# Ledger of designs, part 1: VH-VL binders against q9hkc1

All scores and structures are predictions.

Target 1, 141 residues: q9hkc1
Amino acid sequence: MDSDDNRTLSYEVVDHESDIGVIVYGKTYEELFSNAVYAMADLIVDVSRLKENRKMHEVITGKTPEDIMVNLLSRVLFYLDTYYILYYRITSKYSDGELDAYFYGSEIPEGIEYRNVIKAVTYSDLAVKPEEGYAKIIFDL
Positions, changes and structure headers below are counted from each chain's first letter, unless a header gives other numbers; antibody chains are not in Kabat numbers.
F, E and O stand for the ipSAE by ESMFold2-Fast, ESMFold2 and OpenDDE, each averaged over both directions (binder to target, target to binder). V2 = 0.75 x the mean of E and O + 0.25 x the DockQ between their complexes.
[cut] stands for letters that were removed.

## First folded at step 1 (VH-VL)

Design c5 (framework fv_rocatinlimab)
Fold by ESMFold2-Fast, scan of step 1:
Structure c5 (fold): chain C 141 residues (1-141), chain A 124 residues (1-124), chain B 107 residues (1-107)
Amino acid sequence: as target 1 above (141 residues)
Amino acid sequence: QITLKESGPTLVKPKQTLTLTCTFSGFSLSTSGVGVGWIRQPPGKALEWLAVIYWNDDKLYSPSLKSRLTITKDTSKNQVVLTMTNMDPVDTATYYCAHRPYSSGYYKGYFDYWGQGTLVTVSS
Amino acid sequence: EIVLTQSPGTLSLSPGERATLSCRASQSVSSSYLAWYQQKPGQAPRLLIYGASSRATGIPDRFSGSGSGTDFTLTISRLEPEDFAVYYCQQYGSSPTFGGGTKVEIK
């Protein structure tokens, strides 16, 4: 129900040729963005093995909700790849071109197994449609 | 194979702005997690990290030099540009650009391929 | 913020001997995010080791890294003539910092 509890929300994995994708469900922009962050993180590692010990605040900007989705998920990948911190939960407010977000996550523990290596978020078949209750995101492996 | 090359002035006067260009091949700065950094080395001294720019245009700067540094990229030209303001004789150093890799789900934060370096002397 | 101290500053050895180089951090380095580089006069640094103990591609197996926390070691098991150079450690558990270097020179 609540975007604050991403751990109880479900997503579907979609095989997209040689790539990997997800369909996430939600009725608001905030829910879709939150559920996409969780889904991507859970594709990378088993999030249930992480202890939440990092928090930050950023405003994500973009011209369209699709741009904001790509920018948001790319920001999460940046922190993982650069600082070894995986943010897997957000709380946010969407307002015309801006997503004001709090990020919650964890340093990656030594010895954790990676499920997938995600190189990039793509615009391929990208959809952010709260009025239809879903978003679809394809990742480059 | 990955190659990088620095270019720019070799002599700069005090108070001037230094602009250095890194031209690279063998990788794209549109690949997730990939970055290009700048490191300098004064004659006979240790290496000092200056800045890095990543595929998504995210930028990090050395905290002590942040107010003087600007890093930008032009992905279509395979170039990264570093600008450093208010040059001083203590900034005399060999300046390197280097590739920052993505591998195995971690971006390791080390530099695996380096340019040859360009010596910049700051004197009147 | 993390200061790396390398010792000794100079190590004088003969070919065939073992070289042991130390790198100590002022604070614990997260996840052993430590690299070692070799630099010869007039050349750019060359990556040898990353993640404290992983050998970079093309690096001979006589080079090995070990350590964790605040104490790290680079070992060259049997020095070859081409191994006489300056060696730098670098941490990347925070904003990147380099050690002051250890010069390995011919005795």
Scores: ipSAE 0.000, ipTM 0.514, lowest interface PAE 15.3, mean pLDDT 85

Design c6 (framework fv_rocatinlimab; at its last look DockQ between E and O 0.04; V2 from the best seeds 0.00; counts 0 for: pae E 14.9 > 2, placed apart)
Fold by ESMFold2, look of step 4:
Structure c6 (fold): chain C 141 residues (1-141), chain A 122 residues (1-122), chain B 107 residues (1-107)
Amino acid sequence: as target 1 above (141 residues)
Amino acid sequence: QITLKESGPTLVKPKQTLTLTCTFSGFSLSTSGVGVGWIRQPPGKALEWLAVIYWNDDKLYSPSLKSRLTITKDTSKNQVVLTMTNMDPVDTATYYCAHTRGYSYGFWFDYWGQGTLVTVSS
Amino acid sequence: EIVLTQSPGTLSLSPGERATLSCRASQSVSSSYLAWYQQKPGQAPRLLIYGASSRATGIPDRFSGSGSGTDFTLTISRLEPEDFAVYYCQQYGSSPTFGGGTKVEIK
């Protein structure tokens, strides 16, 4: 099987009890985190209209993989809100309690149309399960 | 043995709402990982996926058609229902329902109904 | 959305010949997320191959799939009379999309 950060379009949009979220696929924690970042970004804008002109490095911590997922995606939202930069691709190494990640993204072009305005990442039905091959994340709009 | 059968109107007028029912046997939508999807095929043309609903009530829709589609299930009746609003002659197609277990690995469709042709004419 | 382009549109062959059908994706698809279907006139599609190369239950070993990235192939090593049909590829690395089909017909 192939696995690779941010090169595989591996997510599905779900409509679950009137919420909006994603199911992402991957066999490792790193794949699931990478695909979740891409999926959330693509829900915000058409990522194919962005160029990769920004990068950074951060370590994301949390008690569980689910906590790390929330913290990771919330960090992406923070950079969008604060710096007008949307990170949509990561490369990373997961170890217990820690995701050591490089983020790649774009300044948001002036006049780009937002698909959705995501206010927050929620814990509703949140799952990060590489052993079952998926993660599920529900967003607050 | 898994079987699925589509039922509903075969002729609708433009702007009307189409409602199709998939009745199935040989599996249950209470089984973890199981889903039922809808796919259509215009005469002489390629297949187009529309929607899927899973045992846990997760629903996925074709992005280009999402605003027109609603999928629901009745697990006790072994039925899945697809509703498609604002029908247009370009929506004329054979509509199939199909079984999948691809929740954790994406989805492909291993058992299909025979299909029902829906004609939209003005 | 991932667009799948199948070629050729029509393949005219005789029983016993080898058929090679191509499916090209507009962007890279993991080989784990590609399926092939056979469809005969008036019938629903039948799953042949999933995961690019794994045969579905009951599919004869003359059907094989290969490929990765953007290029995938279905091969029928020796056509039988029952193999004359239309073949579709499908990706499921994201929302499923299907190719336009390749018709394999009797020459």
Scores: ipSAE 0.000, ipTM 0.533, lowest interface PAE 14.9, mean pLDDT 86
Fold by OpenDDE, look of step 4:
Structure c6 (fold): chain C 141 residues (1-141), chain A 122 residues (1-122), chain B 107 residues (1-107)
Amino acid sequence: as target 1 above (141 residues)
Amino acid sequence: QITLKESGPTLVKPKQTLTLTCTFSGFSLSTSGVGVGWIRQPPGKALEWLAVIYWNDDKLYSPSLKSRLTITKDTSKNQVVLTMTNMDPVDTATYYCAHTRGYSYGFWFDYWGQGTLVTVSS
Amino acid sequence: EIVLTQSPGTLSLSPGERATLSCRASQSVSSSYLAWYQQKPGQAPRLLIYGASSRATGIPDRFSGSGSGTDFTLTISRLEPEDFAVYYCQQYGSSPTFGGGTKVEIK
């Protein structure tokens, strides 16, 4: 697989009523999307305990960057729920309402504890603002 | 009826790259849950899984051979291509492509091609 | 990598006899991810069992799979002449690996 950025991401956890959210930082849409994927995955399980062995490609579409974010993260959840594969790293290019992304991840090994069970990605207080250097996403628990 | 057929060179020189094509019918790699994998078998030896590719372009490689393998698909042609670099006589084997299914992240091979013998020799 | 060890290496039996083949995993494998294949000389493998105990389409009832954890078994209740072949187990809960195979030969 590609030797892309495997940096440890720092994100902020935000409490939102009975839900949970994250604030991630980045200067570009790609960074924000990538960091959001990582953050969400890390909310689910300790990503550091996973060994990357899956790679897939998909184009995520949306009318707005916020739509892209929701669709992107929802897609990650879809693969987790359906195929028990957690994608926690992406490399991507954002253009014209499309996110061309490579996803990297792995199965969740037995014995790995789930930190949170995320049911859905929400639009609540959703913000994707590379010009301000951050994105905020609230998840439904 | 699902059918698969391997095609490519049957003789490869050491250090060369092997390119095999799997042409299939009876299913589509656009169908969710569908995958095509490659398995090889040296003469008189056991089976060894090489790689798999799914409808969503999810790819998985043998950990030991990952650096040498590339798998791609052309859904419109019902073809999957496997490339293996730096071939060695030890890579001499019958190479199979197979249809795969599986719930969750696991997968088995329910339909196989007839296989193609690839000999690596000077 | 999960290593599958099959035993015995060779099983010599007569038609009509019961065949019991073992597949042992180096670590626990979900029963959902254990398969058995039959391979005859000069032919591609044929799927017999998936999910440890589910018969593939067209597979006769005399073939059955059982087991869990690290120990799995393929049983052929009454060997038919066409059943003499090599049998492989395979796990696919992680990177797929095959056992070394058991040859069922005619006594």
Scores: ipSAE 0.013, ipTM 0.614, lowest interface PAE 8.6, mean pLDDT 90
Fold by ESMFold2-Fast, scan of step 1:
Structure c6 (fold): chain C 141 residues (1-141), chain A 122 residues (1-122), chain B 107 residues (1-107)
Amino acid sequence: as target 1 above (141 residues)
Amino acid sequence: QITLKESGPTLVKPKQTLTLTCTFSGFSLSTSGVGVGWIRQPPGKALEWLAVIYWNDDKLYSPSLKSRLTITKDTSKNQVVLTMTNMDPVDTATYYCAHTRGYSYGFWFDYWGQGTLVTVSS
Amino acid sequence: EIVLTQSPGTLSLSPGERATLSCRASQSVSSSYLAWYQQKPGQAPRLLIYGASSRATGIPDRFSGSGSGTDFTLTISRLEPEDFAVYYCQQYGSSPTFGGGTKVEIK
């Protein structure tokens, strides 16, 4: 496995009617958080069209892994909405209540097509279960 | 570079429909992530968001006014049109159109038209 | 849904002084989706700050924004004569709403 390349990671899409969800796989909190960031980004645009040219560092806090997941993905949406930068890869260290993360991504190129407009990350049926090998996240469209 | 200008009637009678046009230059409403919104301001009062339309024809409306508002665009003419039904004297305000960015929702407004005062009276 | 309360309603200061303007939200503003605008009499609003702390293009560095959650602040470090105006905050973490404004006037 090349740890530098999140673009080869898989996810599955569930219930594509009035909202959209993903199931991502991983055996650690860090893997689940990383795979969720990639999956959401890939739902927004074709990530294979992006060239990684932005990096930043941020500590994401929360009382539960579910809170950290919502806060993490919401932070990614914040940077896209505010700066037109989509972060689609993270490297991170999870410690109780904190995710210390480096984000890697790209300025959104002129003329890119948006696959979905994700308005919010929801708590609906949210699961972050590394012991069971998966996380499930549902987004408002 | 980016400019917007509102046009339409300056005097409307109660119960009539108001139609305002925003004509812009320096950007295209076919560009991904770009939108145009409408904001109003009654004399001496705070700003109130009304509606936004995006490049992909997605439309968002103020929840309290949604039943009265329609927003449309003509990308080839660089125009956005706002229609507001059943006008009342309390709708007297300066109406602004403004450029917005953000892929998902009518976020912040970085360039504004000069505004057009619409007075509602008999 | 989210109500923004700005205080004070009027701030009377002299050129060269520091201005501190408050914007308080009735509930937490997601991801610091908060903007500040300046409006002079007879003019359209001008964007100053977005994302709570990012200066808009062309805005002097004497303007700064800070805060998160429910409490946000706009600071003007040294008032210039052209800074006497009304200032509005706006959240965009849900349907956009504006505060009632703070008027910065000459003392």
Scores: ipSAE 0.012, ipTM 0.611, lowest interface PAE 8.8, mean pLDDT 87
ESMFold2 (binder alone), look of step 4: mean pLDDT 92; pTM 0.933

Design c7 (framework fv_rocatinlimab)
Fold by ESMFold2-Fast, scan of step 1:
Structure c7 (fold): chain C 141 residues (1-141), chain A 124 residues (1-124), chain B 107 residues (1-107)
Amino acid sequence: as target 1 above (141 residues)
Amino acid sequence: QITLKESGPTLVKPKQTLTLTCTFSGFSLSTSGVGVGWIRQPPGKALEWLAVIYWNDDKLYSPSLKSRLTITKDTSKNQVVLTMTNMDPVDTATYYCAHRTYYHGSGSYLFDYWGQGTLVTVSS
Amino acid sequence: EIVLTQSPGTLSLSPGERATLSCRASQSVSSSYLAWYQQKPGQAPRLLIYGASSRATGIPDRFSGSGSGTDFTLTISRLEPEDFAVYYCQQYGSSPTFGGGTKVEIK
């Protein structure tokens, strides 16, 4: 694709009455999971203001790709809410029932503005469809 | 390349229902991420967003007008239809349909290509 | 509802001059969620700027946006004949609203 990176999309925000959602784009499970982590993080704070200084490894499990998506994003929220560390980038390998992921992120700087306070990842209208080039995730505010 | 055109009645009586059709070319509503929205502009006044529909049939409505609005699509005909109930003289406006665009970090409310607009007058 | 106030209502300028247009919000608006549109006489609006400062595809370098919080500016560095139009700001950090417009007209 020969497009200026400044105007290409990796995700889109969908605004609902009492929640917020994203549509993320990718052709593989790994791309959709990676783009979902970035999209959620970018909804929470301006990721460009963060300096990557944290790394961890974790295997995310689930019965379906949708379960893995909820579990993955919920794990990111857990670290943010518990330790004030936001993981905004992953590299991963998907196989049925498992996402083997390396997480990259940073401590949240004191005084940073929060764009949104995300309470939870929902199963509402959740879709993970690499064969159709997208995933859709709705967050509870 | 992308073109849109509004069609429908130019005169509507108070309390009637308005139905407008947007017919487009140069893109498909079966393509992931694509959407079409409706925006209106009363004579000499500001633009007002009404609704948007996406390729996956997701719909968003102006909160103040939600109870009066229905947006639907027919992907095979390249059409999006807006229905607005209980029309009033204050609803007199030019109604536009527009292609929804997305740029990294922007939201669903940006419209890059617009139809020419259709003036709808509400009068008895 | 966030109200956007644009000023001045009308700018009378000649080709080659700089235009500076103001948009003030009743509440703080994230710069990520502010856009500018151009509307030429008898035509539909055209997206110029999104995210307060990013040019949309195909928009010439003479258009630039800036600002944060409640105070945003659109600048046209050197007016071309085709730039005489009405300009609207829009916020989309909540239910989207538009400003009342600034008309840039030939002096």
Scores: ipSAE 0.005, ipTM 0.520, lowest interface PAE 14.7, mean pLDDT 84

Design c8 (framework fv_rocatinlimab)
Fold by ESMFold2-Fast, scan of step 1:
Structure c8 (fold): chain C 141 residues (1-141), chain A 124 residues (1-124), chain B 107 residues (1-107)
Amino acid sequence: as target 1 above (141 residues)
Amino acid sequence: QITLKESGPTLVKPKQTLTLTCTFSGFSLSTSGVGVGWIRQPPGKALEWLAVIYWNDDKLYSPSLKSRLTITKDTSKNQVVLTMTNMDPVDTATYYCAHSKYTVTRYGYTFDYWGQGTLVTVSS
Amino acid sequence: EIVLTQSPGTLSLSPGERATLSCRASQSVSSSYLAWYQQKPGQAPRLLIYGASSRATGIPDRFSGSGSGTDFTLTISRLEPEDFAVYYCQQYGSSPTFGGGTKVEIK
């Protein structure tokens, strides 16, 4: 979809002492997970400079929506750290304990500027609250 | 802010059961993602992970020692208890408890704050 | 289980020198799941590095980590007197395992 190529940002950056975090908005689990993936990717590089040329499918599991959020974003970091592929868009279906997700992204172009090097997703102040319209995630730099 | 302290017997006879208690402050084991692990170190040897328990009561054990280990928590008392059965002289070690975080792996992200350790000697 | 082999067993160096410590894994470990600890005699270990290259809170800039796959390195750019200690690597991508340690001692 063309809308995905020129997405309006659905997140705010929050400073938590020496760490960096985001608040993302959405009314469903799927929207919050999708917007969190995009927000984290956009904190790492300017995603508007990437051309989508990689896709994959994976089921993310967890005991709570918070666990699924950590596992989802950590999986994105795994592919970046291991294969130099940044997935910045997902489509997904949430059911209790599972997120069935299709990931879309790009190989990181040589010479691209990294905005931040995110080392890990944390549980600090983590919130995933579609009924309140937001999720909040803090990252270790 | 975060502190942990191990307590229990310093001398154990072979075939007895060891019970160690970790008492902590500066965090709650009801907080999502928080866990407490146990690691031991025989004199002059490497560190060896034993077990971890998380806020959601998820428990993980060293595969080689699993049949001998039980980890439990009392969130209201800020305590984690490790029980190890059938003690042997080779189990002589300094035993540590440590703060951990649950991330993409349930084995914890880091052991970032440690107790001072308690030396347990197993003697016949 | 994943076995971590640290080398050398002992590094004899003088203050002001660069220390380079190696940790090799028996199978591939994601860089996201490798940590380094410092231990002084009679003390508990202190976390230095997590995720192969992130410094823990309060750790000086002279400590840095690098590596991926099976080969990881801890570098101390300019040894201070308080840096003479034993260093352990640890993986946490599966059941946690620690290396055998490298002792950094005064020459």
Scores: ipSAE 0.000, ipTM 0.514, lowest interface PAE 13.9, mean pLDDT 85

Design o1 (framework fv_ofatumumab; at its last look DockQ between E and O 0.04; V2 from the best seeds 0.00; counts 0 for: pae E 17.7 > 2, placed apart)
Fold by ESMFold2, look of step 2:
Structure o1 (fold): chain C 141 residues (1-141), chain A 125 residues (1-125), chain B 107 residues (1-107)
Amino acid sequence: as target 1 above (141 residues)
Amino acid sequence: EVQLVESGGGLVQPGRSLRLSCAASGFTFDDYAMHWVRQAPGKGLEWVSTISWNSGSIGYADSVKGRFTISRDNAKKSLYLQMNSLRAEDTALYYCAKDYEFWSGLYPYYGMDVWGQGTTVTVSS
Amino acid sequence: EIVLTQSPATLSLSPGERATLSCRASQSVSSYLAWYQQKPGQAPRLLIYDASNRATGIPARFSGSGSGTDFTLTISSLEPEDFAVYYCQQRSNWPITFGQGTRLEIK
């Protein structure tokens, strides 16, 4: 496995059976959610090749931080699949049950090389632990 | 395949109540915000109410606040509009519409991408 | 409440011509403006969202532009099926509002 191709400062790729996962680092919920969005997007395409030319605002709800993480990342996948817009950066405020987020992203350029095709965000081994400084997310390819 | 079907319209006297239903099929109803929009005979479109996927955000037009209540039942894939204290000016064709917005919240980016055929409400003596 | 004023009220053109429909907001709505088409006896159809993005399945001859208070829907070469009523809509602020409509009809 060539970990250098998929590695950034904000996350670490984790092997998980036939799928792919990440550990993202951060000491707040907002940092963990932001780094998870970036990590998932960077697994899909080389984010450094994208121009930030799209934005939106959305409130993501969920009963637990883990539910919000799945809903957040699934929302990013939805925009990619439906509109070919990849959101890869967020700014946000977390409250109990709610993430008030601004999303920033790009239309997918013609001819861009996809690193992976992510089908879904899973609950497998899912953890969102700001007091421990990390979150772990497993994706279905 | 993707369909919204309104029902429950009819002729009612002023001051009475009526409940509209919208049955959804062909998409994951639980993931989307839903709207009621009405159109009086020969007039333009008027937004009535919006409800988020989990009922956590709800909005109403000023003309219907306190009289109309939007609700949804995600298990039954159904949207509802309870209309109380009906007035002649509530006479219209009532559409239900699906927002493109995935999950929570009202936000400004998208529009109403799937509409039903509407159900007619007539309020007269 | 944000009032959307569409102009002209009626636009008479022939197939093959370019149509330009205007929508003015009483205060800024940023880019949060959508356009809908409604043919007689039919429900509205979403054409454009976020001022300039074409909805799925909408022909390339439809385009939207503008931001803030002034918005334009352009149909580059009119087809017979394009003669209809067009509404703009904002969701920048509650309540959500529609413009009063522009009727595009055959000259």
Scores: ipSAE 0.000, ipTM 0.504, lowest interface PAE 17.7, mean pLDDT 86
Fold by OpenDDE, look of step 2:
Structure o1 (fold): chain C 141 residues (1-141), chain A 125 residues (1-125), chain B 107 residues (1-107)
Amino acid sequence: as target 1 above (141 residues)
Amino acid sequence: EVQLVESGGGLVQPGRSLRLSCAASGFTFDDYAMHWVRQAPGKGLEWVSTISWNSGSIGYADSVKGRFTISRDNAKKSLYLQMNSLRAEDTALYYCAKDYEFWSGLYPYYGMDVWGQGTTVTVSS
Amino acid sequence: EIVLTQSPATLSLSPGERATLSCRASQSVSSYLAWYQQKPGQAPRLLIYDASNRATGIPARFSGSGSGTDFTLTISSLEPEDFAVYYCQQRSNWPITFGQGTRLEIK
């Protein structure tokens, strides 16, 4: 895996009541999961201001792709809340209800403005549809 | 096949320096933290040092702080241990070990799943 | 540092018997506890990581349990090749520390 991945990603922000959501695009589960992680992280801070200096590996499990998405993004929030490290890029392989993922990220340096404080990943209007080319995730603020 | 091969050990007098090397093969070296662990003759295992995948996080045992320096060259798939001001108590078989799973160094998980056969360091006057 | 105390120091058993090894931490290490096997003249081999996860290639007769301060390695039915020294290791906090080891010998 290449830590020098400078891939740019676009996503759409969706307003949902008092919460916030994203629509990400991709043709595979892996793309959707990766883009979702990036989008969520970018909702928290401008990830372009971050420099990768942390890496971890974890297998995310779930009964459905939607469960995997929630567990994946919740795990990212866990590391942010617990260790103050924001993982905003992943490479992964999805098979048999498991997502084998490498996470890349960094601490949030002083002076970086927080855009949003995300409390939780929700199942509200949750969709993971590679065949249709998109995923939708709503976050609790 | 995943393999680690240590080298650089030998007999030295107290106060001298020695540089250990560990050559890795069979896996993506820069995806894993690496460790040095030593074992004195007839004794148990003692952690010496750890370095994260990109050298962003480093840890040392108190017994070697200020004397030993861990480093890595990901392009060469190599791990190093510069040992200065050697003491008799540094006499041991030195293992390099691969971390089982990736961690940042702030929240270590898992264990050390691959070990070399070790290189012997003997410090004696 | 977190001190890991293993017990017993030596365990004498026969093939086919059940072995139970203990590791106690001076403070909580959560689940960040690993078990290693070392045979004479060989490097250590990882058996269990994260307290209860069996490493790749490790036989099912090996199992780990526990959390916090008290951990157990169990070998359900000993094979001749299982007689060795076993170490527990924590990596919850710096410095990484090992237990003093338990020697499992043939009776």
Scores: ipSAE 0.041, ipTM 0.628, lowest interface PAE 5.2, mean pLDDT 90
Fold by ESMFold2-Fast, scan of step 1:
Structure o1 (fold): chain C 141 residues (1-141), chain A 125 residues (1-125), chain B 107 residues (1-107)
Amino acid sequence: as target 1 above (141 residues)
Amino acid sequence: EVQLVESGGGLVQPGRSLRLSCAASGFTFDDYAMHWVRQAPGKGLEWVSTISWNSGSIGYADSVKGRFTISRDNAKKSLYLQMNSLRAEDTALYYCAKDYEFWSGLYPYYGMDVWGQGTTVTVSS
Amino acid sequence: EIVLTQSPATLSLSPGERATLSCRASQSVSSYLAWYQQKPGQAPRLLIYDASNRATGIPARFSGSGSGTDFTLTISSLEPEDFAVYYCQQRSNWPITFGQGTRLEIK
């Protein structure tokens, strides 16, 4: 594995009129969920400007991996919108129906530029396919 | 008590292979990423390799990529480093280390909080 | 790779004095920097992770600060057991890299 390339190329952006989407890569559910959190956060602000100073633990549930993806990313948006804390990294353990996760992130610094304002995670073209090495997620702007 | 014990080091000729083992006890081994870090005589620390808790993510230092293979057996609570095509520059004390965080993937890991005492690898003719 | 440069290479101080150790990164590592202590014949011991978080069991006299490219480890009042080699380490980018170490020795 080429670790530098993996970090740099963890997602691709797909643009639409009122939507923005990402394709993230990974071999496991945990990698795809982790890379999706990072990709969404990086679409919101330049994550490299953040100093990690917030941590929380939460279990994300859902009937399908797609439901878990929507619930996970929606939970990240909830904390950003409610508390001005952006979680941009997770470590996690996936089992059918549950993602047990530690979330790591930061308060949004004063003066940081927002790249995009994401209103919601959608089910449009949503795919979570570790066997195929990717996940695709579309966001409402 | 939380403990890591390395073994498998020794004197080996250039171009040969050696397999290091690390036995873990006192913690839930399969919840943590594991690392190999080496230290040449009289020199500083050099990261060698990392494996995530589920073996889904693996990273290597450029100096060992293609020659070394990290692996783990969660049922046996053991970490391994298969070292092929050994060079004189691989001579070092090899430490096994546990990541600080639960279920860490390959980016990023935070701190190595538990270390073994190391096993010595000497590559010479 | 990200190069970590520690300074000074050797710091000679007496017990009771304040020690300030520097670590500079060749590019930003955000807050993904750890500090380790290593005594002769022993494995390294984690002191600080994520730039400023003290590891479990580490005395309050140890503190870390900084972000981006400039980091500092401070020991507010040196105890005899603190004379050791100190390493910084980044996990921001692969490969993981360590500084070359600062030797803290008794005057």
Scores: ipSAE 0.229, ipTM 0.755, lowest interface PAE 4.5, mean pLDDT 89
ESMFold2 (binder alone), look of step 2: mean pLDDT 91; pTM 0.934

